# Designs tried in a protein design chat: VH-VL binders against Interferon-induced very large GTPase 1 (GVINP1). Part 41

Target 1, 242 residues: Interferon-induced very large GTPase 1 (GVINP1), of Homo sapiens (Human) (q7z2y8r1479to1720)
Amino acid sequence: DKRLFVLSILGLQSSGKSTVLNALFGLQFTVSAGKCTQGAYMQLLKVEETFTEELGFDFVLAVDTEGLRAPEHSNKSKDRDNELVTFVIGLANLTLINIFGENPSEMQDILQIVVQAFLRMKQVKIFPSCLFVHQNVGEATATDQTMDGRRRLEQKLDEMAAIAAEQEQCLDVTCFSDVIRFDVNTHVYYFAHLWDGNPPMAPPNPRYSHNVQQLKSRILMTATQESRGNIMKISDVKSRVQ
Key: E = the ipSAE of ESMFold2; O = the ipSAE of OpenDDE; V2 = 0.75 times the mean of E and O plus 0.25 times the DockQ between their complexes.

## First folded at step 20 (VH-VL; framework fv_telazorlimab)

Design j3 (from j0 with light chain S30K; at its last look DockQ between E and O 0.51; V2 from the best seeds 0.00; counts 0 for: pae E 8.4 > 2)
Fold by ESMFold2, look of step 20:
Structure j3 (fold): chain C 242 residues (1-242), chain A 121 residues (1-121), chain B 106 residues (1-106)
Amino acid sequence: as target 1 above (242 residues)
Amino acid sequence: QVTLKESGPALVKPTQTLTLTCSFSGFSLSTSGVGVGWIRQPPGKALEWIAHIYWDDDKYYNTALKTRLTISKDTSKNQVVLTMTNMDPVDTATYYCARDYYWGLWAFDIWGQGTLVTVSS
Amino acid sequence: EIVLTQSPATLSLSPGERATLSCRASQSVKYLAWYQQKPGQAPRPWIYYASKRATGIPARFSGSGSGTDYTLTISSLEPEDFAVYYCQQYSDWPYTFGQGTKVEIK
């Protein structure tokens, strides 16, 4: 039967996830009908026939959340938030972690959610890949990609992994690399501000074509590596999605 | 070394307001996901959750007690404060504070030793 | 709110016997914990996420169940195991505890 690669996108509400999806998916895929379930939007993308043998799969299931910590929902529920995160990460071969803007509080929240979720997956021996996408950042951050900025992110992830490990009583976990295979130099992507200059009349900041192509290439490379190992057939996914 | 400790009056008269402070060390309420809850236990009886506060100032109260409770935090002092108005002898209990972590699998992983509050004339 | 009903209220057993404690929720939950409490002490974390043992909890303790029905099993009682056990749900607000099951020496 047909082979499926599952791509999930996690992020907070107002994170620009639709913009990332629109920028990434173009002529390589034919978009099929979308479906929303429990706050997740799912869309089936057909791989063009000329690439199916090269990539090792026939379809991509793109799963996008409407957002975590939505302000208009009723009181926060541990079941709802953790159920959605578990569904999205447990289903996916690759998860994109979408961070919008430079607000430290919002960045910390999404990083904690991610670290906690991957620690849980490790405990049940599920090892999905992840990439970080940091949108609406300053032009210097988006183009300069200094080791200092990447090192600071790695330190934050390590600190959060230690906190999560205490809560989950995984005493052999002290850093994020103990949870999943992660290289801050190849797994983090930066994009310029959506609104360049931010006056009321300013048009949307042009996206850097190079960064978009790098991210797209990394997603396809990861999908190719997964197709050689742990890719599901569509019949198996139908059973698990029901 | 993570610890929590409850403090407040051991004796309160009916109709007075009880103020309890949970002082903790080894963690911060500025950390995403961290919360502190209050649980009470009347002598010889079952545990009852009463109030909760998280790092982002979200607050939750036991439905039956909600109109009498206020919870707040002072992150710089590592303290959570619970006030309960119009105390009655049925509120006599040991009061515990405990930590949880919203993103994790635990509800309450570390508890204080508790403080007995007696409500009597 | 979700009501947790524990049964039996009391288990009178001898060391070496198997104990089975039940916790039933009025609605389906995913997050359920068990605590052990001895007289004069704070509750102690015991089992979390229905089946995961807290650090240092002996393997003779086993948690199981899903949905509305949860069980704590002690495969062979030791003298130190005689205590009150509480279940607690933390799926939805308000968080609630069961009434407790007292495991006492016969």
Scores: ipSAE 0.012, ipTM 0.551, lowest interface PAE 8.4, mean pLDDT 74
Fold by OpenDDE, look of step 20:
Structure j3 (fold): chain C 242 residues (1-242), chain A 121 residues (1-121), chain B 106 residues (1-106)
Amino acid sequence: as target 1 above (242 residues)
Amino acid sequence: QVTLKESGPALVKPTQTLTLTCSFSGFSLSTSGVGVGWIRQPPGKALEWIAHIYWDDDKYYNTALKTRLTISKDTSKNQVVLTMTNMDPVDTATYYCARDYYWGLWAFDIWGQGTLVTVSS
Amino acid sequence: EIVLTQSPATLSLSPGERATLSCRASQSVKYLAWYQQKPGQAPRPWIYYASKRATGIPARFSGSGSGTDYTLTISSLEPEDFAVYYCQQYSDWPYTFGQGTKVEIK
């Protein structure tokens, strides 16, 4: 009856989800352009025994997911994507919401479905956490874009929360922070490009590595906090999925 | 206020091509999740979904009508266009365009008033 | 495609009576909507996600069901409730509608 921290990642197809997970924990999810993640893939990571007491869990379950709105599927149904998002968020203690690119449109693509899912979890008294990972952010624009970007993201999330509240007939929800504990300043991470230039000749970007370490630290912090209250047992995973 | 309005010919001859335009206001097809669908209803009969287009240009067609249908959007004009080839009297119906949102729980939440298309010699 | 079968085809009732409309799907669906349509008018969204009332819809209307069986209930019919009601699934493509139930005055 080991203790389990569940980390999941969501995002659009080809947004670099698997790459982030691999970089975080040295995992080996498939990142090849030719094979897209289908469904949900899970890797169990054993925590070193010397750290289990401090962390409060024995394993990390990393959940990689199929990209939303995947073009490989001829039938991209609302039901499919909603089911996946609900399942992944419901299963996890912490979900990484992965956004790729600087295009504002890409930022909002999955926000509604994510907000909706969290609202549904709240209704059933499940309170998972989330972190946003915004990838492929340029250095030159990083500082100015980050402040403005955060503001825009917060605004958009609040809008989505209002919509979700209406749809779910939740009168007590007016903003995203009413759905889950969220601070746009501490729950959003901006990642540099993975490569310094164009692969395959480009070297790895040191800034990316730094960004990964920051995110990793936050994840572990969150995991430790979660373990103090509602630690999941391996035996509870089945019940959580149901 | 969100509105949709269908426009096109009221009368089409058999074998001719029908072109319908859905003009809308109060929302944009550049917004993530936004979609527009076409639904038709023969007189005194049930509703039938025909085609759908999303903000990202993802398109869906009625299986039985697919070979005859083309749906497109002009985001700058806030218009969706439906083309249906080889029209037959059986295609006589009121044609509706309606808005949906891919994310969340909604179905078609706003409808146009519909336009009657009669196919006759 | 998912076939939706509504029953009965026609429901003749008097004001104040309870109306029960059925929509059965050929396979399990999660997203089901109901529309009300009056003669000469476009369909109006009435119920979405099986049980959620659209904005402005009276409390006497309720949607229920899961899987393959869904129901629209009118607890006490008002004169304005007499119309045709269509169910629609939007769980999977192609979207499909039921054949409709006409609620008419007895």
Scores: ipSAE 0.235, ipTM 0.759, lowest interface PAE 2.0, mean pLDDT 90
ESMFold2 (binder alone), look of step 20: mean pLDDT 93; pTM 0.942

Design j4 (from i8 with light chain D92N; at its last look DockQ between E and O 0.01; V2 from the best seeds 0.00; counts 0 for: pae O 14.5 > 2, placed apart)
Fold by OpenDDE, look of step 20:
Parts: sequence; C-alpha cells; structure tokens
Structure j4 (fold): chain C 242 residues (1-242), chain A 121 residues (1-121), chain B 106 residues (1-106)
Amino acid sequence: as target 1 above (242 residues)
Amino acid sequence: QVTLKESGPALVKPTQTLTLTCSFSGFSLSTSGVGVGWIRQPPGKALEWIAHIYWDDDKYYNTALKTRLTISKDTSKNQVVLTMTNMDPVDTATYYCARDYYWGLWAFDIWGQGTLVTVSS
Amino acid sequence: EIVLTQSPATLSLSPGERATLSCRASQSVSYLAWYQQKPGQAPRPWIYDASKRATGIPARFSGSGSGTDYTLTISSLEPEDFAVYYCQQYSNWPYTFGQGTKVEIK
C-alpha cells in the first residue's frame, strides 16, 4: 500500500493554474489558450525509491482543476464551484489557491468559497493545508505591493471567515487562522509575470522560475511534515473521495 | 548577440578593495526578469557564486562573503559593478559575470570570458 | 547552503567509452544545471533542469535525477568531450556549485 501526498490547485479560469503545476513538477497539463481544464485532472508522480524514506511518501498526486467562475456555467456556476472546491480541498493534503491579478470582485468570490470549504473540513476533522499564489504581481512596486497585498488578503480572509462562521454556526471562528493554520507572511507567494510582455515576442521572465523554486521548496517541506503523521494511503483515497 | 565582459584591475594588494565592472550588450537590465550574477574560480579550483542583481535592484550575496560585497547596476550604461573589500590572497581567482534570463532554463545562460584578479603584495 | 558533491573527482576513459558523472546534493533541489569547462575557457551551459540539453549539445549527453541525486551521462565519449563538468543548483539562494569532475583521456 503506497503512500500519497496530494497536491491540488484552485483558481479562476485562465489564471495560470496548469502553468504553475507544470513548472513545479514538470507536469504536462494542458496550458493552451482556448483549451480549458474541465473538471479535475490528476497526474501521479513517482518518488524515487532512494527518497521515499526521507520524504515519507511514495507518490505525489497532482490535481489540476477546472477554473472557477467559468462563463459557460452561467447561473449554476456558483454551486458547481462550491462542490468542486470542497471536493478538491477535501482530497488534498495541500491546496494551492491561485490568484491572478487584482480583481477585487473575482477574488472575493473565490476566497469565500475556499474559506467555506476549509471550515467544512474542520467540522469533519480534516485539516488540510493551503498556500496562496498571487500571480501577475506588478514589477514597479513589488515590495510595497506585497506588503499591502498581504495585509489586504489577510483582512479579506478574516472577513470571509467571519461570514462562513456565521453561516456554519461556528462560534469559535473569528478569523481565517481559526479555520486553518495560516500566516499571511509565510503562506502567500507572489509570482512575477511568466513573460516580459506579450508572447510570442516577449522574452521569458526568469524571476518566475525563482518564484516557482521558492514555492516548490515550501511544498516539499509541507509534504515532509505531513508524512510524519497523516500520510494518505492509496487504499484510503476511495474512502476520502466518498 | 548577447555578450558580457568583465573589466577591472588584474592586480590588487591585500586589504584593498576590488571593483569589477560587467559590461554587457544584446540585452537590458530594464527588461523585467533580467539578472546578472558574479562567479569566481580560483586557479585549478571549483566555481563559486558571489553575488546576483536583478532588474528591479533585488540583490543576493554569498553568505560567507556578504559583509565584503556590494553589487550595483547602471541600467543606462548596461553595466553591473561588484565591489569586494579587504581582499586577501585567497581571493585570487578568475571572476566571471553571467546573465540570468531564461525562466526555468538556466541560472546562467551566457558568460563573460572572465578576468583574472591576483591579490599579492 | 546546499552542498553539491560530485563523484568521481577524476574520470579517466578512452574515446568511445561510457561516462557517468554523479552530483549529490546535501538536501533536495528542484533545479540543477551542468556546465562544461575546458582549460582557459569560461564555463558553458550544458544541461539545465536536470535533463534538458542546451542548444547545440549532442544527443550523447543526457542528464537525469531528482531530489538529491543527479547524473550526467555521456554514452560514447568523443575527443571534444574531455573537460571538467560542474553541477550547480539554482533552487535556493545561495547558488552553489559542485567541486567538478574531470573527464580525462586514459
């Protein structure tokens, strides 16, 4: 019975989710414009045998998901998104929440769904982890933007947590850190643009790769930590999905 | 064509400060994602990373050498400057500058020819 | 810092033979590169992202590995392949290099 670390990613449609996964682990999820991911796609990565003991797991299951708030789903989109997010968060040891740009309205919708899902997991004594990936961070004010961005994100998450708590009748939850272990300083990663300008004429941005490296390091650290206590077995996957 | 070229003194006395300049062409440090690093190699020994600077003035230094290092850029001149204080004979090496440009591909995809710096009395 | 240990220090082989170079990291790395260096020349990018050949690099060269263990293989040595090869990690600051493996003619 092999041990699995499950990594999933959530985010809006065309927010670069698949690109992030591909960059992290050399995966081959579809990233082409016009071909959007439908549902959830999974790739199983085998850990080298020499590392399995150190890492504590035998496989990484990477889960790519359909973009949230897809236009084609119109009025049923919200319910569908809720189901998908809950399922994906419940399945994963670690979920990457991918945010592209700074659209306040879209961000709010995603955050609400995500916070709600985590709260639901807590209620059933499932304690997954999450990391936020904020992509397309402007270059000129990267430092200032990141500090302000963190503050804003934390505030928004706390607001969403309060709302979710009320809805779920969780009196002991007042902020997002009450829902899951979360530090806005260590659990949020800001990514530069993948390209310097508009492809195909734009050169690639090496800073993106640096950001990916940092994120990957964090993911592996988290995976190692998780493997020490609550590693999922392949045989447990069916039970967890149900 | 992308090129980098190191320039500076070939000889430095102990305790003196070394200033090296990397002049490059074919790319600009005004371009997002562009970085330039310094690497040195003592004669017959391995490569050692020294410092790195990006277009947005983000800087990284070798931990052991950090207190002695300053890296800066002049975008208008297409130059990166490395300053190293309190030079010692152990710092004798060929010093290279190299470009960091391709995402996820290379840390250093284009190198200068290197300049030998000898620290001696 | 991440320490990269290359082995062997020197590899003496004849043209046509297979060469296997090892690079071991003190901790897991995500991005590893190989450079070739000939006497009196600057290092040249050779393999990036553990297994991808730089432009113009012959197919006889291959890179493999993950985590802490990486390998550069030359399936059949050509006279021009005799050089020093360095591995480098660029996953974490500070960037670090291995001590190098010298591939020399037997």
Scores: ipSAE 0.000, ipTM 0.503, lowest interface PAE 14.5, mean pLDDT 87
Fold by ESMFold2, look of step 20:
Structure j4 (fold): chain C 242 residues (1-242), chain A 121 residues (1-121), chain B 106 residues (1-106)
Amino acid sequence: as target 1 above (242 residues)
Amino acid sequence: QVTLKESGPALVKPTQTLTLTCSFSGFSLSTSGVGVGWIRQPPGKALEWIAHIYWDDDKYYNTALKTRLTISKDTSKNQVVLTMTNMDPVDTATYYCARDYYWGLWAFDIWGQGTLVTVSS
Amino acid sequence: EIVLTQSPATLSLSPGERATLSCRASQSVSYLAWYQQKPGQAPRPWIYDASKRATGIPARFSGSGSGTDYTLTISSLEPEDFAVYYCQQYSNWPYTFGQGTKVEIK
């Protein structure tokens, strides 16, 4: 009778995924020790009893990948990368796409992986929920310049979707919104730099905290909607992992 | 229109170094996921993959040939260059370059026409 | 290194007949492609991801299989189908090809 919400975080190795998890879940959940399997680190989070009826699930399984792109000297393998992406997205009720910093080459690589993965899911008629989390950006980008950043991200996603559609011979795909339901204004969350003073004595960056609360609210809303129609019991997770 | 074309000498003497150039158009090797590989085929025999380079300069070589091979790219010229040292008559083959896309489901989706390299004294 | 063994080496058939080509891998693979090659020409992409046809490849060609055993089937041979067919794995480095199956007119 226990119900499980699966949250996956997809991103490059060392992309600050644990920081997002700690910021989002440290207040509302008790945690157990994590386990690494199949190149993914899994951690079971128990929902505090007072919230179980409101949320509609008893546990959250946080699935964190070791990384979609191995360390620089590791050989590329389509089996390893595709298996990991399929596992992460196919298991999850909601997938967070984590982008850390403003490095153009890393951003381009993670966006390409994301677009290919969702196009593959569309081809097998799996329609995952997705949110983008862009961490460690300038305060102006996180607040006042967000529309410019959102337009650039949308353009990149559309470009990557067109490239992927050509390679996969998907005639009905011309932009990213053809791949999944996506609204760049409501599905992208930006996190500014932490305050750059001494952390114990410096006040928190108020824009970082605001964006965390917005993201947390959207995750919980999505989880509540999923619990009404498409959330699975813990026994079902064992069969899907096989 | 995506095209690749191999160029280099048709005749090479044993022990010489072969340099082949793959010139391509309609795509860039700076595009994430794109790679170019080299495949050879001795007359009347099977295909053999020999070297590969990706957009991020990651490189792979056939194990039996790796000590004789060097692959490089010039993204601004849309070229990939393969160098093979100490050529031997058994290396006589048609050499192809072909495009790969790491993120996709394809292996080699576009091939050059190939260039025959004959190694004889 | 993953060895691909194709059988038969030669398949002599008449137009209109069904052709079945086998490709066996020495260990399990997830990504397998087929290429068609005619004399004096480069290999042409034919089937990718075991079963997906390349652009413009007729529906009479179908690929199937998983793990170590893969099959290319031509339901009714046309005159243009007589060629050599190669399988290729692209799961792990080094990429490897089978030795080819020649489909020739009886």
Scores: ipSAE 0.046, ipTM 0.607, lowest interface PAE 7.5, mean pLDDT 75
ESMFold2 (binder alone), look of step 20: mean pLDDT 93; pTM 0.940

Design j5 (from h1 with light chain R52K; at its last look DockQ between E and O 0.01; V2 from the best seeds 0.00; counts 0 for: pae E 14.4 > 2, placed apart)
Fold by OpenDDE, look of step 20:
Structure j5 (fold): chain C 242 residues (1-242), chain A 121 residues (1-121), chain B 106 residues (1-106)
Amino acid sequence: as target 1 above (242 residues)
Amino acid sequence: QVTLKESGPALVKPTQTLTLTCSFSGFSLSTSGVGVGWIRQPPGKALEWIAHIYWDDDKYYNTALKTRLTISKDTSKNQVVLTMTNMDPVDTATYYCARDYYWGLYAFDIWGQGTLVTVSS
Amino acid sequence: EIVLTQSPATLSLSPGERATLSCRASQSVSYLAWYQQKPGQAPRPWIYYASKRATGIPARFSGSGSGTDYTLTISSLEPEDFAVYYCQQYSDWPYTFGQGTKVEIK
């Protein structure tokens, strides 16, 4: 029975989720603008034998997901999005929350549902981790802009946590860090543009590659930490999905 | 304290248009996830969902009544307005507005007291 | 649309008795709520997400169920519990209500 680390990604439709996963692990999720991911797609990655002891797991299961609030769905149902988010978070040891662009509105569209899902998991004694990936952040985002962004994100997450706490009747939750272990300084990654200029003639942005490597390092660190506890086995995946 | 209050005419003639306003306090439709719905109840009958509007201006209508309904919001005034055209005596009911959260587990968590609308010649 | 059928239409019981109210959906739903309504009053949220009591709701009330079958149970009826109870699904649009169950005093 092999050990499994499950990595999932959530975000709005066309936010570049598949691109991030592909860049992280050399995966082949479909990234074409015309083909939206439907449901959840999974790829199993085998860890090289020489690293399995150090990492504490034998496989990585990467889970790509349908975008939230997809325009293609005429009836944006609460049920659909909540089920998807709950499933993806519940299945994963680590979930990447993907945010595209600098538009605060896009961030707001997913934060509450995500926070709610984590709170639900806490109630059932499931403690997954999350990292935020904020894509298409301009180069000019001086350290100051990033700091402000982090502050705003933290504030918003705390607000969402308070709302969720009220709804779930959780009196012990007042901020997002009460829901899960979270530090806005270490759990939020800002990504540069994928391309240096305007596609298709633009070359790849080396900064993006660097950002990917940083995120990858964090993911592996998290995975190693998780493996020290009750690591999921392949046989347990079925039980967890139910 | 969160409150909702329905206002509009108590009496409407057949074929006329009903305009109802839901005024609320204690929350804002600028807040992500916030929505306001309209529900009606004919005397002695069951509840019927009519229309719904969210913070992002996403709108939903009862299928049977869709052609007659328009819902809108004024965030600055904390108001939601429902219009229903071609009123008929069968539309006589108490009309309620209620709050919900899109991302939450709650359905309609806070209701107005309702306003009785009678359609009669 | 998802049709909710409540049963029985009327439940006549005495204080102290157990009440069982059923709500059946025409298709599977994940989000189901119950409301209590007394004459001349607006509906009040009672149970949400199938089994969670709203704020201030006594422990004698419990919600259960999944898929298409849901139940509201009152373990021991109190005089103030006599009312009409409506179930509602908010899993998919359009939102729909059951026809209601009237719990009345025998």
Scores: ipSAE 0.428, ipTM 0.792, lowest interface PAE 1.3, mean pLDDT 90
Fold by ESMFold2, look of step 20:
Structure j5 (fold): chain C 242 residues (1-242), chain A 121 residues (1-121), chain B 106 residues (1-106)
Amino acid sequence: as target 1 above (242 residues)
Amino acid sequence: QVTLKESGPALVKPTQTLTLTCSFSGFSLSTSGVGVGWIRQPPGKALEWIAHIYWDDDKYYNTALKTRLTISKDTSKNQVVLTMTNMDPVDTATYYCARDYYWGLYAFDIWGQGTLVTVSS
Amino acid sequence: EIVLTQSPATLSLSPGERATLSCRASQSVSYLAWYQQKPGQAPRPWIYYASKRATGIPARFSGSGSGTDYTLTISSLEPEDFAVYYCQQYSDWPYTFGQGTKVEIK
């Protein structure tokens, strides 16, 4: 009878993902001990009783892809990362994808893995949601960052989708919007410092607080939309994880 | 149950200093992301935000009033104190304290009942 | 600072009618709230983040809008809905409120 929202957090440079959840949601959750299963660290977060009616779920399962970053980017480590990311995305109702700075090679590596995972989910008719969080961008001059930055990310996602479609022999996929329902204007968030393991305890300035509040609101809105028929019971998660 | 209550003098003479205390229960200012704000409303007029304090002692003031305002907290007593100097009859208003939760996501989600402060000779 | 202008100043309507309240910001905002206030009472949180109902707020209330134009809609007025409604932005310091729209019985 208890309802579970599954939130995954992915990123090469991401650390302290439980700290991110605390910064985003504060004390709405009671944290259980984490478990490491199939190469992913999982924590069960109980929603405090005063918020369960507002949120539409009772628990959040936070899934952290520890070890996504490999010291040496060999074929073995990339294959393991691909399978782990595919599993984590397939389990999650919502996946947050953390991108650090604008290092082209690091960004391309993350995007390749993510796009392939979503393409595989499409092939098995699983339709998870995702949000992109782009950290350590340079000067933040507006709350949504410039449209050029969003356009460049969309173009890169389209490139990766075309490459993945060729590799997976999916002729009906030519761009990222063929893979999942995605709007670069509402699914991409820009931050200076969010996942450093010491998230802000207070808003240091309006732009940072605004961006954090936007992300929180989007996560809550996604969870509410999923609760309309897609939120699993805890017993159902066991069969899905097997 | 979360509650806030304002206390202080109902009558203040011009030029005097007003001190208001917000006493609250059901939450703590030691909790990350929590703050308390002060809002006033002159009789028959609109609401005006005047001051704000967060759990980490970060403080914000209405620009027009900043030189007259001091906000502080006593976390162990669950209190926030607002001091406003050089009171004038135009400062006659009902003064509210209200909670800022989750770094402001919910705006002001819980309000006190308010206390009317009249400034006259 | 960001100025919020509410219109109309007064809506005179009967129970069962639809009410539409407007709030216009002097510059784009992302964080906008609505409060209900009755005489002698503190404001009550009503809508946050433009469209999210606060706890216990009836479904007949809906908020919408983005950028500079925001709307509070009451689909079918009940006797308890006659009050003053304020919008508030909390995107930038200082936080500011609109001047209010009074919804009164005709």
Scores: ipSAE 0.000, ipTM 0.416, lowest interface PAE 14.4, mean pLDDT 73
ESMFold2 (binder alone), look of step 20: mean pLDDT 94; pTM 0.951

